# Designs tried in a protein design chat: VHH binders against AFG2-interacting ribosome maturation factor (airim). Part 3

Target 1, 202 residues: AFG2-interacting ribosome maturation factor (airim), of Danio rerio (Zebrafish) (Brachydanio rerio) (q8jhh5)
Amino acid sequence: MPGSALLSLQQELRRGFEALKAAKDTFDGGHAECQELVSSLGNLAPQLKALKQVQISETPLSGFPCLQQRLHYKLSLAVDALLAKLAEKMAALQKVWDAFAQQVFTVVQLYEKNTDALDISVCVSRSAVCPSVSDMLEWLQDADRYYRLQLMQSRLLLQTLTPTDLTSMETAPNRWRSVRSARQEERIADALCQVSIFLETE
Short names: E, the ipSAE of ESMFold2; O, the ipSAE of OpenDDE; V2, 0.75 times the mean of E and O plus 0.25 times the DockQ between their complexes.

## First folded at step 1 (VHH)

Design i06 (framework vhh_8fcz_2; at its last look DockQ between E and O 0.00; V2 from the best seeds 0.00; counts 0 for: pae E 17.6 > 2, placed apart)
Fold by ESMFold2-Fast, scan of step 1:
Structure i06 (fold): chain B 202 residues (1-202), chain A 123 residues (1-123)
Amino acid sequence: as target 1 above (202 residues)
Amino acid sequence: QVQLVESGGGLVQPGGSLRLSCAASGFTFSSYWMNWVRQPPGKGLEWVSGISSGGGSTTYADSVEGRFTIIRDNDKKMVYLQMTSLKTEDTAVYYCARTPYLKYWQSGKFDYEGQGTQVTVSS
């Protein structure tokens, strides 16, 4: 019965948006944590540059290569630690997106399986308390695509972060901030606002 | 429709403490980052602190790190700023601001309402 199919779809849409709320919170926090780690890498780059200049210029410290090796070793350990933490944060974000993407896939599959049973006018109708099924499916799919692209761009940026490319490390904080789309973040926030009553009603 | 109402400001001596509150209404509070921003006399807006939509992540301006704590209660639709070890430089009108993500206000956009709450740190 069409009513039964609609109720099942609405329940799965609610689960999808609860997953989106969790994904948004985790991605917001994870991106902020990664930004902090990347900023630390950016701060280490000038220090590594300065140490290289000291080594090249034959300054007084060049008479003590063991001291320069010790400083370089400590800075290299710090870089490695930050890169390891970034990798862990990226893995955690990937896991969260995988879970969200799976729930979006489940909702879309349920809709497709029941398209013949669902009246099209029901799928496009809106009310004060419930967005249309069509709008809600689009919002979930848009959020899924956005987070997937954000992860991909973040991983590409991470690949540029090497101790031997100090210019890339120094510019990394600004490049990392550019990974987020202000427009897409606002659209996700607006979608969650529009489904707020729908999520509370049953 | 969207409203953010700040309270808890007042006159306090250097080294003192204050707890600011922000009551939110007219939107899905649990879907937005919440921030505290301040405007010192004769200066522009300065971002102070932010908290993620679920409260799992917090961030602070260097000038307040270790002294201020931002917390939120999504059930009550409240965000708070616990201020300790207050300095004369903390004197400002404090505003609660909604953003879709961290530091969105740097794009030139704020979403806050009301007059804020005045904090004066002076003898």
Scores: ipSAE 0.000, ipTM 0.339, lowest interface PAE 12.3, mean pLDDT 81
Fold by OpenDDE, look of step 2:
Structure i06 (fold): chain B 202 residues (1-202), chain A 123 residues (1-123)
Amino acid sequence: as target 1 above (202 residues)
Amino acid sequence: QVQLVESGGGLVQPGGSLRLSCAASGFTFSSYWMNWVRQPPGKGLEWVSGISSGGGSTTYADSVEGRFTIIRDNDKKMVYLQMTSLKTEDTAVYYCARTPYLKYWQSGKFDYEGQGTQVTVSS
């Protein structure tokens, strides 16, 4: 029955937006944490550069055995630790978003399976308390595309970070900040706002 | 590619002298402490001597202190080990090794790339 199909679709849409809210929060938090880690990497870069340029043997510290090597080792370890942590965080974010993507996929499939049962007028119909099915589907898909792109770009950025490319490391904090689109995220936030009543209603 | 080539080994009588040489390439030589290590027959690798990147500081194992002298020439990218008052227990394959990381000092393991040079002290 058409009514049953619509209800099922609405239920899956609700799940989709709940998943979006959760994923968004996790992404926002995770991205912020990554920003701090990347910033730390950025701060290590000039230290490593300075260390390469200094001749410890020509300083009052020349009496300390292998000081330059020790310092380099220490900094290198710090870099590796940060990169490892970043990788871990990104992996976690990917998992969260993959789950969301699956939910979106489920919703879309359900819609497609019921296109014959769902009148187009119903799908584009909206009320004061409920956005249209069409709009909600679009919002979920747009969010999915955006965050997939964000994750991909973030991962690509991180892959450029190596101890041998200190310039890339030094510029990484700014590049990291530039990955996100405030405009797109605002749109997603607006969508979530628009569905807020819908999510609270059965 | 890091390359270390040792030379100068040979057969010598107890109390004799020998000078080892190590030619380094493939890395910024003047930025690294350089070391001599040796492997006696049937024994593990042991540290012998080290010299700072600029040559201002030298260190020796207790067993060779006062008898061996390590020096370097950063222009030629060479490290030398002057051995005097050689003993039978100094018999070993000698390797030149750079100090790349702190962990090598902590573990007592050195990364050596060369084939080493045989020093045999025998009457």
Scores: ipSAE 0.000, ipTM 0.192, lowest interface PAE 13.4, mean pLDDT 86
Fold by ESMFold2, look of step 2:
Structure i06 (fold): chain B 202 residues (1-202), chain A 123 residues (1-123)
Amino acid sequence: as target 1 above (202 residues)
Amino acid sequence: QVQLVESGGGLVQPGGSLRLSCAASGFTFSSYWMNWVRQPPGKGLEWVSGISSGGGSTTYADSVEGRFTIIRDNDKKMVYLQMTSLKTEDTAVYYCARTPYLKYWQSGKFDYEGQGTQVTVSS
């Protein structure tokens, strides 16, 4: 029946946008946490550069303790700890995106299975409280594509962060800030706003 | 592998008729809207006609409305375009295209794979 297929699709669309809202909340928080960690790496890079430029006398340090090697070790431990925390945060973001992507796949598959029952005029109809099925499908797929690309760009950036490349660590905070697209995130926020009443009519 | 194979084109005089065929394979044909698009000489792609996955809805560009008829046969995985009252401006390469999402086809985005079939309307 046309009405049954539309109702089922609307319910799955609601689940998709609920997942999008949760994904957006997690990505916003996760990106901010990663920004803090990447900024800390950027602060360590000049310290490691300065420490590598220190020259030590050949004379024994009998009455004066030398802390240079302990400082280098401590800084190296801090770098390793920050990289481990970044990997943990990226794994969490990947898990949230995987769940959202599965919901998008499910709703698209449901639409494709029911294309006969979902006539073009029904699918493009809109109201003040319910965006069209076509718009909602487009918004979910666009958001899925955006987060997939954002995750890829973030992972590529993080792959450049090694203790042996201090320039990559020093430049990383600025590069991390540019991973997100303000335009695309505005589009996601607009879509969530437009579906807010639709989500509450269930 | 997705494959769309167009046939049935040829040379006709103005006012003549042709029936184009498109054989589809490599995807779930009955789940897609199917379309005909064309490329006139030296111009970009132009949407001609579309038909819903079950055949219950048909749409046509204004330039062909009343002259062309789109038909599908899901059992044979075929789409047809019956063209009548052909004009010289109908001269183009015609492609069969699928649209997985309704919004994208209305925005002028088409998913086509084939070589097309040439239709030439000339005296």
Scores: ipSAE 0.000, ipTM 0.104, lowest interface PAE 17.6, mean pLDDT 78
ESMFold2 (binder alone), look of step 2: mean pLDDT 83; pTM 0.855

Design i07 (framework vhh_nb_b201)
Fold by ESMFold2-Fast, scan of step 1:
Structure i07 (fold): chain B 202 residues (1-202), chain A 123 residues (1-123)
Amino acid sequence: as target 1 above (202 residues)
Amino acid sequence: QVQLQESGGGLVQAGGSLRLSCAASGSIFSKYAMGWYRQAPGKEREFVATITRGGSTYYADSVKGRFTISRDNAKNTVYLQMNSLKPEDTAVYYCAAYSLHWSYTKPGGYDYWGQGTQVTVSS
């Protein structure tokens, strides 16, 4: 039945957008938390650089090599702890995106299987309570692609962060900030706004 | 990767026929839905026809009954048979492909586009 196929598709679209809401909330919070951790790494890099540049002749009375080694050890432990926390947060974001991507795939597959039963005019039709099926599918797929790229770029950035590359650590805060696209974030917010009534009528 | 190459465009008299072909390069043609769009001078690109991976076809109201879309998976080619052509059908015709992820009714929903082939129908 064309009506039955449409209702099933609309239910899966609602699940898709609920998954998008969850993904957006998790990515917004996760990105902010990672930004704080990365900022801490950026602050530690100049301290490690300064420690390596210490001259024995510039210390009072006698040199303190043990003090330098102890400070280096403590800073290195702090770096390792921050990197471990970043890895854990990235794994959590990956799981959330995996769940969202699976929902998007399910909706698209249901649409393709029922294309024969769905009139093109129905798929482009809009109402006060429901955007068109075509627009909703496009918005979910655009969000899926955006979050996939953000995860990939974040993962690549994390892989460059090592205690032996202090320049990468120092520049990391600015590089991390750049993985988010203000324009794509606005598009996702707009899509969620446009489906708000549609989601409430489930 | 998929690349699309259109052919078969040309000049015809009103009431005539043309067959457009679109050859797809790459190993994944059988996994793509295919569509045809057209663009007349000074107008936006508009949907003409689509064929799903399963062979189901859908047409714009302006071409229903006159145009037929078909695909040959063995040749990685999609065809548009245009009959009873009208001067209003004059446009550049574009072949387009999308995976399982895209809406066939929106130009932005297509993954790949051909360079287009000109169809001119004289009055």
Scores: ipSAE 0.000, ipTM 0.097, lowest interface PAE 18.9, mean pLDDT 78

Design i08 (framework vhh_7uia_1)
Fold by ESMFold2-Fast, scan of step 1:
Order: sequence, then structure tokens, then C-alpha cells
Structure i08 (fold): chain B 202 residues (1-202), chain A 126 residues (1-126)
Amino acid sequence: as target 1 above (202 residues)
Amino acid sequence: QLQLVETGGGLVKPGGSLRLSCVVSGFTFSSYAMAWVRQAPGKELEWVSSISGSGGSTYYEDSVKGRFTISTDNAKNTLYLQMSSLKPEDTAVYYCAKGSPQELWKYLRSGKFDYWGQGTQVTVSS
């Protein structure tokens, strides 16, 4: 029956949007946590620059010839710890996106396998309680692409964060904030709002 | 600050047409779902139509489907309602409203939104 294909597709769409809700919550929280870690790195960069420029021999500490080396070592350990934490957070975001991307792949494949059983008018029909199948598929694919690009840009930024490039570390907080698109974030929030009754409706 | 200003209302004969406009300022227009709601004399607020922040999805109250078209012009920060085949039952003050993400679908049919403007009067009589 053509109606059974639509019901199966609607069930997979519901799973897709539940996965999107989980992904959005994790990416929103994860981005904020990473912003704090990146801000800490940005604060350490000027301290490392200042330490390299200070003349220990011209300070009251000139009697301690290893002090500059010990201070540099301590700051480098702090940088390494923050970078390790960032890598851990990125791995968690990657795992959540992988799960979401798999759900999107599943619903798109189901749609493609059943296109012959679905009338175009069914796929574009809208109501106050249910967006069209076409809109929902597009929103899931757009969100999948956005999070993939956000992860890629975040990973590229993280790869520029080395102890040898203090300027990249210093500017990292501003670059990290730029990874998110206000327009795309609102489009995802809007899509979740529009499917809220659909997700609750039996 | 947020501001919504509706215009385009007036007196029209049954079967006539009107286009309502809502100029939006104080927030990023394309980032929020927008709606048209109306209130007839002595009646409660009635949801008429909604459009998503992306403009990709539109929704209509059953009594206006096929007669009204909601649209946006992002470059002008303007929301439109094109009204055709008007009936005396369409006589009301029309308000544009900013829908909140958390409440849009929960309150769409109840006419509850974050904010709406001063309204524009539409009168359909012969």
C-alpha cells in the first residue's frame, strides 16, 4: 500500500529529528566548553610571549639561572593539557555527528528506495502540525552538512594551535566563535520548532 | 529594541484583494518564524498563517487556504500577507507576530507569540 511507505518514512524522519535534537544539544554545549578552553589558550599565549622577552638576568631573580626554563616548562604543560582536553571534546562531537549522519543517511536511502511508491503531492503537502516530507529531508541534510563543516573548520583551527605559533593561539578565541553560523543555527532551531508537534503526534 | 509595524489594511468588497505588509526592525528578520494573527470584533485572537525563518515552510488556517499567501522579503525585512477572494468573515484587525522557537508549534493555533505589533484593520463589506 502506498500509505505504508509514507508511514515508514515518517517514522525514520522522527528518528532523524530526535538525533538532530541530541546533536544540537551536544554541539551547543560542546562549542561553549571548547570556547572556554580556547580562551584559556589565548590567555596563555601572551604570557609565553612575555616570558621569552623578559631578561631574567636583569630582574631580582637573576640568581636563578634555570627559572626562565622552569616557567616555560610549566606554561608548556598547561598548553598541552588544554590541547588534550580540546582533542577529547572534538572526539565527542565527532561521535555524535557520526550517529546523526548515519540517521540522515538511513532516512534519505529509505526515501530513494520508495520514491516510486510516493506521490509528489504527498511529499510536498504541509499542515500546521506536519511539515512536508521534502522540507524535512532538506532540513536534515542541511543540518548534517552544517555540522560536518563545523567539525572540519574546528579541527583545522585546532591543528593551527601549536606552541611554535603563539599568534594563532592568541587569535584562536575569535576564530573559534566564527565557526558557528548564526543563520544556520537559527535554521536548525526553526526546523526543530516546526517538527515539534510532528514528533509528538502518533 | 523590537518593532513590528503593519500596514495595507482598508475597506474592500467581497471577492476583492488586499496585501498586508509588516516591516520588522530590531532583530534579524530571517532568523525567526513569523506569523499573521487576526482578531474580529468581539472575538478571540485567531492564527491565520505562519512562515519559517528560512522561508521554506508555510502554514495556513483551513478557512484561508488557497486564498491567502504568506511571504517574506528578507532584503526589506518585510513580511507580507496577500489576501484574495476576501469574505465578510475575514473582517478583523490583522497583526504580525514574532514566534519563539520554543512556543511556535505549541501556541500556533492559540495565537500566543513573543510579540506582535499595533495591527492593521481589514473590513470586507458590500
Scores: ipSAE 0.000, ipTM 0.084, lowest interface PAE 22.8, mean pLDDT 75

Design i09 (framework vhh_8fcz_2)
Fold by ESMFold2-Fast, scan of step 1:
Structure i09 (fold): chain B 202 residues (1-202), chain A 126 residues (1-126)
Amino acid sequence: as target 1 above (202 residues)
Amino acid sequence: QVQLVESGGGLVQPGGSLRLSCAASGFTFSNYAMNWVRQPPGKGLEWVSGISSSGGSTTYADSVEGRFTIIRDNDKKMVYLQMTSLKTEDTAVYYCARSPSEYLKRLYQSGYMDVEGQGTQVTVSS
């Protein structure tokens, strides 16, 4: 579409950044919630390790059968509950990223379909109220790649969490914090700041 | 109470330099992007420059790109505008404003937002 290509692209860019705002809010909250669950999981690992090293004959309760087995069972149930909750939260984050990625795909596809109608001078032009099309496309694609990578790393970490690997459970809180990139988070915040006037002029 | 206090303006010759300062209080400075906006005599507000909450990203209006530099110091709760190669067209009252910047130009032009400070007058003469 020659005459309306830029207008259509700008509308899809606005939708893309609104989707990014929603994704950022959901990922920020979801990461924090998962950090709490992973920290709880890490705290259970030393308890499971200690229990395995306790001899029932050396405790005040040594006269009662199955005490050690019962305690181990209860701790294992707590681990299972935390892992189930982590899986649920990961599924929710995946769904939010899928929606954002689809919107990024839509705006990139629209740009590609109208490449012949869009002068490069139009794509690099900036104003006080509108970043260039080129910058905005780059920022959306960068954010899409970042959240995809974060989800992949989070899923891989979750797969290492098992009651049989206590070392992985103990180190999980630190590894979970490392999934998030301060540099990339700052870049997303900066992009949202730079498009803020553009978004309100829809 | 949110306060932004601009300073550093004055009379300067074309080609000269000035550093403007903005002291912020009453809010968590490091959580907000900061901007400089200006109002030339008899005209509306014009956005000049912006800096992200961390200071890692800066952006400038085309009219000042290469001549102005925006800097912030989160420990001191200050934002600065280093102005070089000043032109007569840079004559204006300069204000600092916290973001989200999405409301700055539109809301000032519509009268929905007053500037938070009195601004600092920059006059480029001769």
Scores: ipSAE 0.000, ipTM 0.079, lowest interface PAE 22.5, mean pLDDT 77

Design i10 (framework vhh_vobarilizumab_d1)
Fold by ESMFold2-Fast, scan of step 1:
Structure i10 (fold): chain B 202 residues (1-202), chain A 125 residues (1-125)
Amino acid sequence: as target 1 above (202 residues)
Amino acid sequence: EVQLVESGGGLVQPGGSLRLSCAASGRTFSSYAMAWYRQAPGKGRELVAGISWGGSTSYADSVKGRFTISRDNAKNTLYLQMNSLRPEDTAVYYCAAGSTYQKLWSYLHSGFDYWGQGTLVTVSS
């Protein structure tokens, strides 16, 4: 039945947008948390550079251990701890995107399977309380592509953050901010606003 | 979700070469770290080679210089080029996909959530 195909598709679309809401919440919070961690790394990198540039190790003092070596060790441990925490946050973002991407794949597959049963006029029809199937599919696919690219860029950035490349750490806060698109974030917020009533109807 | 299917295993003489392929069910392949594991008869699984979603590679000491891992995200396929094969390379080879793998960097979580069924490689005269 064509009505049955539409109902099943609408149910999967609702699951898709619920997954999008979860993804947006997690990515918004995760990005902010990572921004704080990356800012801390940015602050530590100049301190490590400055410590390496002073010639205190060229001035023999009494005994072992020297102040410069002790301070360098403590700062290096702080960097390692921050990088480990960033990795944990990235893993959480990856899992949420995996769930969202899978749900988008499911709804797209259901649409493709039932395309012959769904008239084009049904797929482009919209009301005050329900966006068109076509618009909703496009919004989910656009969000999926955006978060995939954001994860890819974020992971590439994280992989450049090593204790041996202090310049990459110093520039990381600005590079981290650039992985988000204000335009794409606004589009996702708008899509979620437009489906708000649709999501309340079971 | 990712479904993985290995191919390319077979019988080869010592010193020979084989190329293994792992075909992944499409949509999420490029977001996963990928790896090749092997399991010799009566032994546990051993990591052979890993590749991050960005293409950074890592190898077990026993295969470094002889094996090359690569990925083709357009074809959703992982490869393992095996050269200078030795009898001790005889094993069932498994493809694995996970959220993150980076043996070269301990800062990244490592985990493999999806596994293939395996392909047998026998190195024997």
Scores: ipSAE 0.000, ipTM 0.119, lowest interface PAE 14.8, mean pLDDT 77

Design l01 (framework vhh_nb_b201)
Fold by ESMFold2-Fast, scan of step 1:
Structure l01 (fold): chain B 202 residues (1-202), chain A 127 residues (1-127)
Amino acid sequence: as target 1 above (202 residues)
Amino acid sequence: QVQLQESGGGLVQAGGSLRLSCAASGRTFSSYAMGWYRQAPGKEREFVATISWGGSTYYADSVKGRFTISRDNAKNTVYLQMNSLKPEDTAVYYCAADTEYSYLGDWYSYTSEYDYWGQGTQVTVSS
């Protein structure tokens, strides 16, 4: 009985870490893609600011009537397109985190349901090829919270990006870079490294 | 850019108390997670304590109950109050700042690397 509970828990832990690998790959790629989109927004903001201050009659394009209005419209369309792409990337990240969070919930529930059947010494024991159950549960919960907070912060930053607040758009690239924690990313990479043999031996 | 300057180190007798201070220069001090590390002769650098920008604290088991970390954001200073000092607490104490943590709540590992370090201050506990 305790052995069967442990085996079932180990199977769910393996599924949890496979979900973590998928989440990490998606968040790594998604964050990089969002950083490029946000950098483009940052580049457009100074152009929109400058447009109102430029005397069109003094530029090489002064021969075209309504040029300032046409340029503003085109730049605004570019902003809208970038914001739409950011929203799509955020939705994809949310979906991947939802799946990962559900797997973490399942593992934790299985552990708690079988707490009385699982000896503490079994849950804290480790070997060269298998981390302890306690360590693995902590790492999955840590990753779950990190990605949740990253999504919340990214969504908050996206909500500050409006065509009427060009200063927020201009500073967005620096603020977007701060959403990702190098330390938390290394903790996740370390956890995946430590479970690599465990995942291969199922 | 952040510059950290420790002070308050010195010679103290076993069982005594000492308070270390770390003054930070920078417009965003209050948004940084701050920590203390120490390095004894012939040993690797060891984690002592950390305080997040939200005020959450974490301590190494060796100092838990004896040391207290705190911060004063108005003065751009972090403190380490050391009580019941032991000869094994003898080390150079370093202040460190983590600028990347400022955007989230109190999700932090005390084993994390820090972005900025001070020059260190010597603490010697005599028997």
Scores: ipSAE 0.000, ipTM 0.082, lowest interface PAE 19.8, mean pLDDT 76

Design l02 (framework vhh_vobarilizumab_d1)
Fold by ESMFold2-Fast, scan of step 1:
Structure l02 (fold): chain B 202 residues (1-202), chain A 126 residues (1-126)
Amino acid sequence: as target 1 above (202 residues)
Amino acid sequence: EVQLVESGGGLVQPGGSLRLSCAASGFTFSDYAMAWYRQAPGKGRELVAGISSGGSTSYADSVKGRFTISRDNAKNTLYLQMNSLRPEDTAVYYCARGETYEYWSGLYTEYAFDYWGQGTLVTVSS
């Protein structure tokens, strides 16, 4: 069906997938950067444990009663700095997801508003250069839910990271790696591949 | 806009009971999974109990048989009935909202909690 409703929907779908490309790039890079920061936190946990086991009275430095406290303080500052950087990275991911989610909301609402004008046969039809409207809407909605879930799990993990809970710090690198789903990452990559020509034929 | 307000915390003796409430506003309460988390002094937050939008419940091993989570969708309120309280239950208790996702035809509600209240302190001591 040729009409302004279909053309408007296709335009919003293109904007949605451009937003998805931006979200994927930012989440891929952000996750990798956060993995490095979290790995640094994991490396600091054994050092904090070692400092707690120091017996100052049995060392050559037993005359310096604040040495252990000063060393612990400096190491805790390093932990705080890493946590601050992680918070900054999370804020950037949140901002990009907010923009993507808004685009997904916009295209879904446009589709629902024009449902009567869009024959089912039009919405499920495919071509060599264009996936179906139904497939594209599903892919955008699934990606939106995936990134929202990833943000929420990341925030939950960050809430457990304190200098007083060394076990949580030590296990954090493994827990951070588990936030991403290889299956969902592959599905997003496949969706972007399938819409590549559609995005070029605006 | 989204608001979760916990109440019912206080000082109680070991073996006592408390009922926590969480008043929710700014969203359609019945569409969301809800949970209770707690944070003891010097520890990270732990999931205590969860309830899905459909009413299915889950509990941490440390509270199974002692705590009961429930919801009243007509009142937009989440509850935690705490019985046989122990000193180790001393913590700030937080109400949390979760979202149900259609995730390639899967649901991941338990891991998708995005809002927490300010918390209510529960102290168990004699």
Scores: ipSAE 0.000, ipTM 0.096, lowest interface PAE 17.1, mean pLDDT 78

Design l03 (framework vhh_7uia_1)
Fold by ESMFold2-Fast, scan of step 1:
Structure l03 (fold): chain B 202 residues (1-202), chain A 127 residues (1-127)
Amino acid sequence: as target 1 above (202 residues)
Amino acid sequence: QLQLVETGGGLVKPGGSLRLSCVVSGFTFSSYAMAWVRQAPGKELEWVSSISGSGGSTYYEDSVKGRFTISTDNAKNTLYLQMSSLKPEDTAVYYCAKDSTYEFYSDLWYTESFDYWGQGTQVTVSS
């Protein structure tokens, strides 16, 4: 018969994995949306680069032709709009991770508070219906660290995306794709698969 | 349901200053770029200045750089154009415009990019 400490911990683990499911869905969608925006930035960079070359070759005493001035204005506005939208998406992802991280913190604190009441044999025991407490804690903490790193890398990439650094904008689509780890994404999907019955129990 | 209302125009002497205001309603102001466009007597529409939805980036036509300042007050849904060192060449009807950049696929250099023009406000710089 499980003790009340183990039952409470299992309930918090279920809440943790429900939060992970929500976080994964939001991050998957958010990353795809940002990929689209970053691809648009990459497409604008060569056009701005070409206009910058024309600007450099023109004499300072000669104004740009009205068409070239208008095109530069339009392209620059498009860049700013895309950067503003990326910042908005990043803020939304940060909020979702904050909620997930808080839930992981709660589960870990509950485990640590009850370490004396929880035998190691209870924490490593596994069944067809329930992964071990130890495995589940590790999976939640690994996912928390992964999303934190993804947010950090995403912010660092966005900091390089300025209208003055066209090369960074041009390479941004490929750099954005590399922010996600296929291995870590697979591990999270596997963890959610492993806990599917556990989440449906009671 | 979208409305832009320009105010602040008037008669001013060369070298004088004037502040134009545009009150925006019916959309999320901070999510769109906003622009000031003018039309001088007998001439086509001329872009003057733009500000990004975040307010972080501003752009100006060469003839107004250093003299005009575009700004926003998101709490009041209001776009401003502070004009200084005014010249007779600045005489025009000034229009506030919403830039539909977020609604575009690839044709950002087309002049029809501006949606929701206001009624305009007349600025006259006396000789």
Scores: ipSAE 0.000, ipTM 0.187, lowest interface PAE 16.5, mean pLDDT 76

Design l04 (framework vhh_8emy_2)
Fold by ESMFold2-Fast, scan of step 1:
Structure l04 (fold): chain B 202 residues (1-202), chain A 126 residues (1-126)
Amino acid sequence: as target 1 above (202 residues)
Amino acid sequence: QVQLQESGGGLVQPGSSLRLSCAASGFTFSSYWMHWVRQAPGKGPEWVSSISGSGDSTNYATSVKGRFSISRDNPSKTLYLQMNSLRPEDSAVYYCAAESYTLEYGDYLWTEYDYRGQGTQVTVSS
């Protein structure tokens, strides 16, 4: 029954957008937390570079032969701790995206299985309280692709962060900011605004 | 001829305790910082804990702080990790590692992990 198919699809779309709301909140918070960690790494890189260029034997501290070793080791431990925390944050973001992607897959598959039962006029129809099915499917798929790309770019950036590659660490804060697209973030916010009434009704 | 041999892993229930050991040979153990690093299936290595050569300084990853305790016995050249209140997320292969220092331009320091053991498997299963 076409009416039954539409209701099922609408229920699955609601689950999709609830998952999108959760994903947006987690990615917004996670990105900000990772930005702080990456900024800390960027601050440590100049300190490690300075140790490579400074000669303690030419300073008043030349009588303390282990000082440079102790300082370098302390900074290296800080780098390792920050990288471990970043890995933890990335794993959490991956789990949230996996759940969102699964919901998007489910609603798209339901739509495709019921394509013959759904009139195109129903799928493109828009009201004051409900966007069209076609618009909603497009917005969910666009958000899924965006977060997938964001995770991929973030993971590639993190793979360049090692205590031995100080240039990559120094430039990491600027590269991390570039992972997010202001345009795509605005589009997701707008989509969530447009479906707000749809999500409140059963 | 530097050797690191981990032991003490196994299958345990959530909330249980395990103590890992790492026997070291081929270098002056008491002069090196020692570390525990773990790697879960499909994931990169995660630093867990570190201890200074004298044992006076210790550091822990946020995920294990308050649950794990690192210690060493320099006379026996053994590193330990006491793991309490184990969780499924602690399941991993645990490696001990020793650092050394390379001076590239005489007085310049370069720090990295020089030695790692084969690891010991810890599985926390409900």
Scores: ipSAE 0.000, ipTM 0.072, lowest interface PAE 21.0, mean pLDDT 77

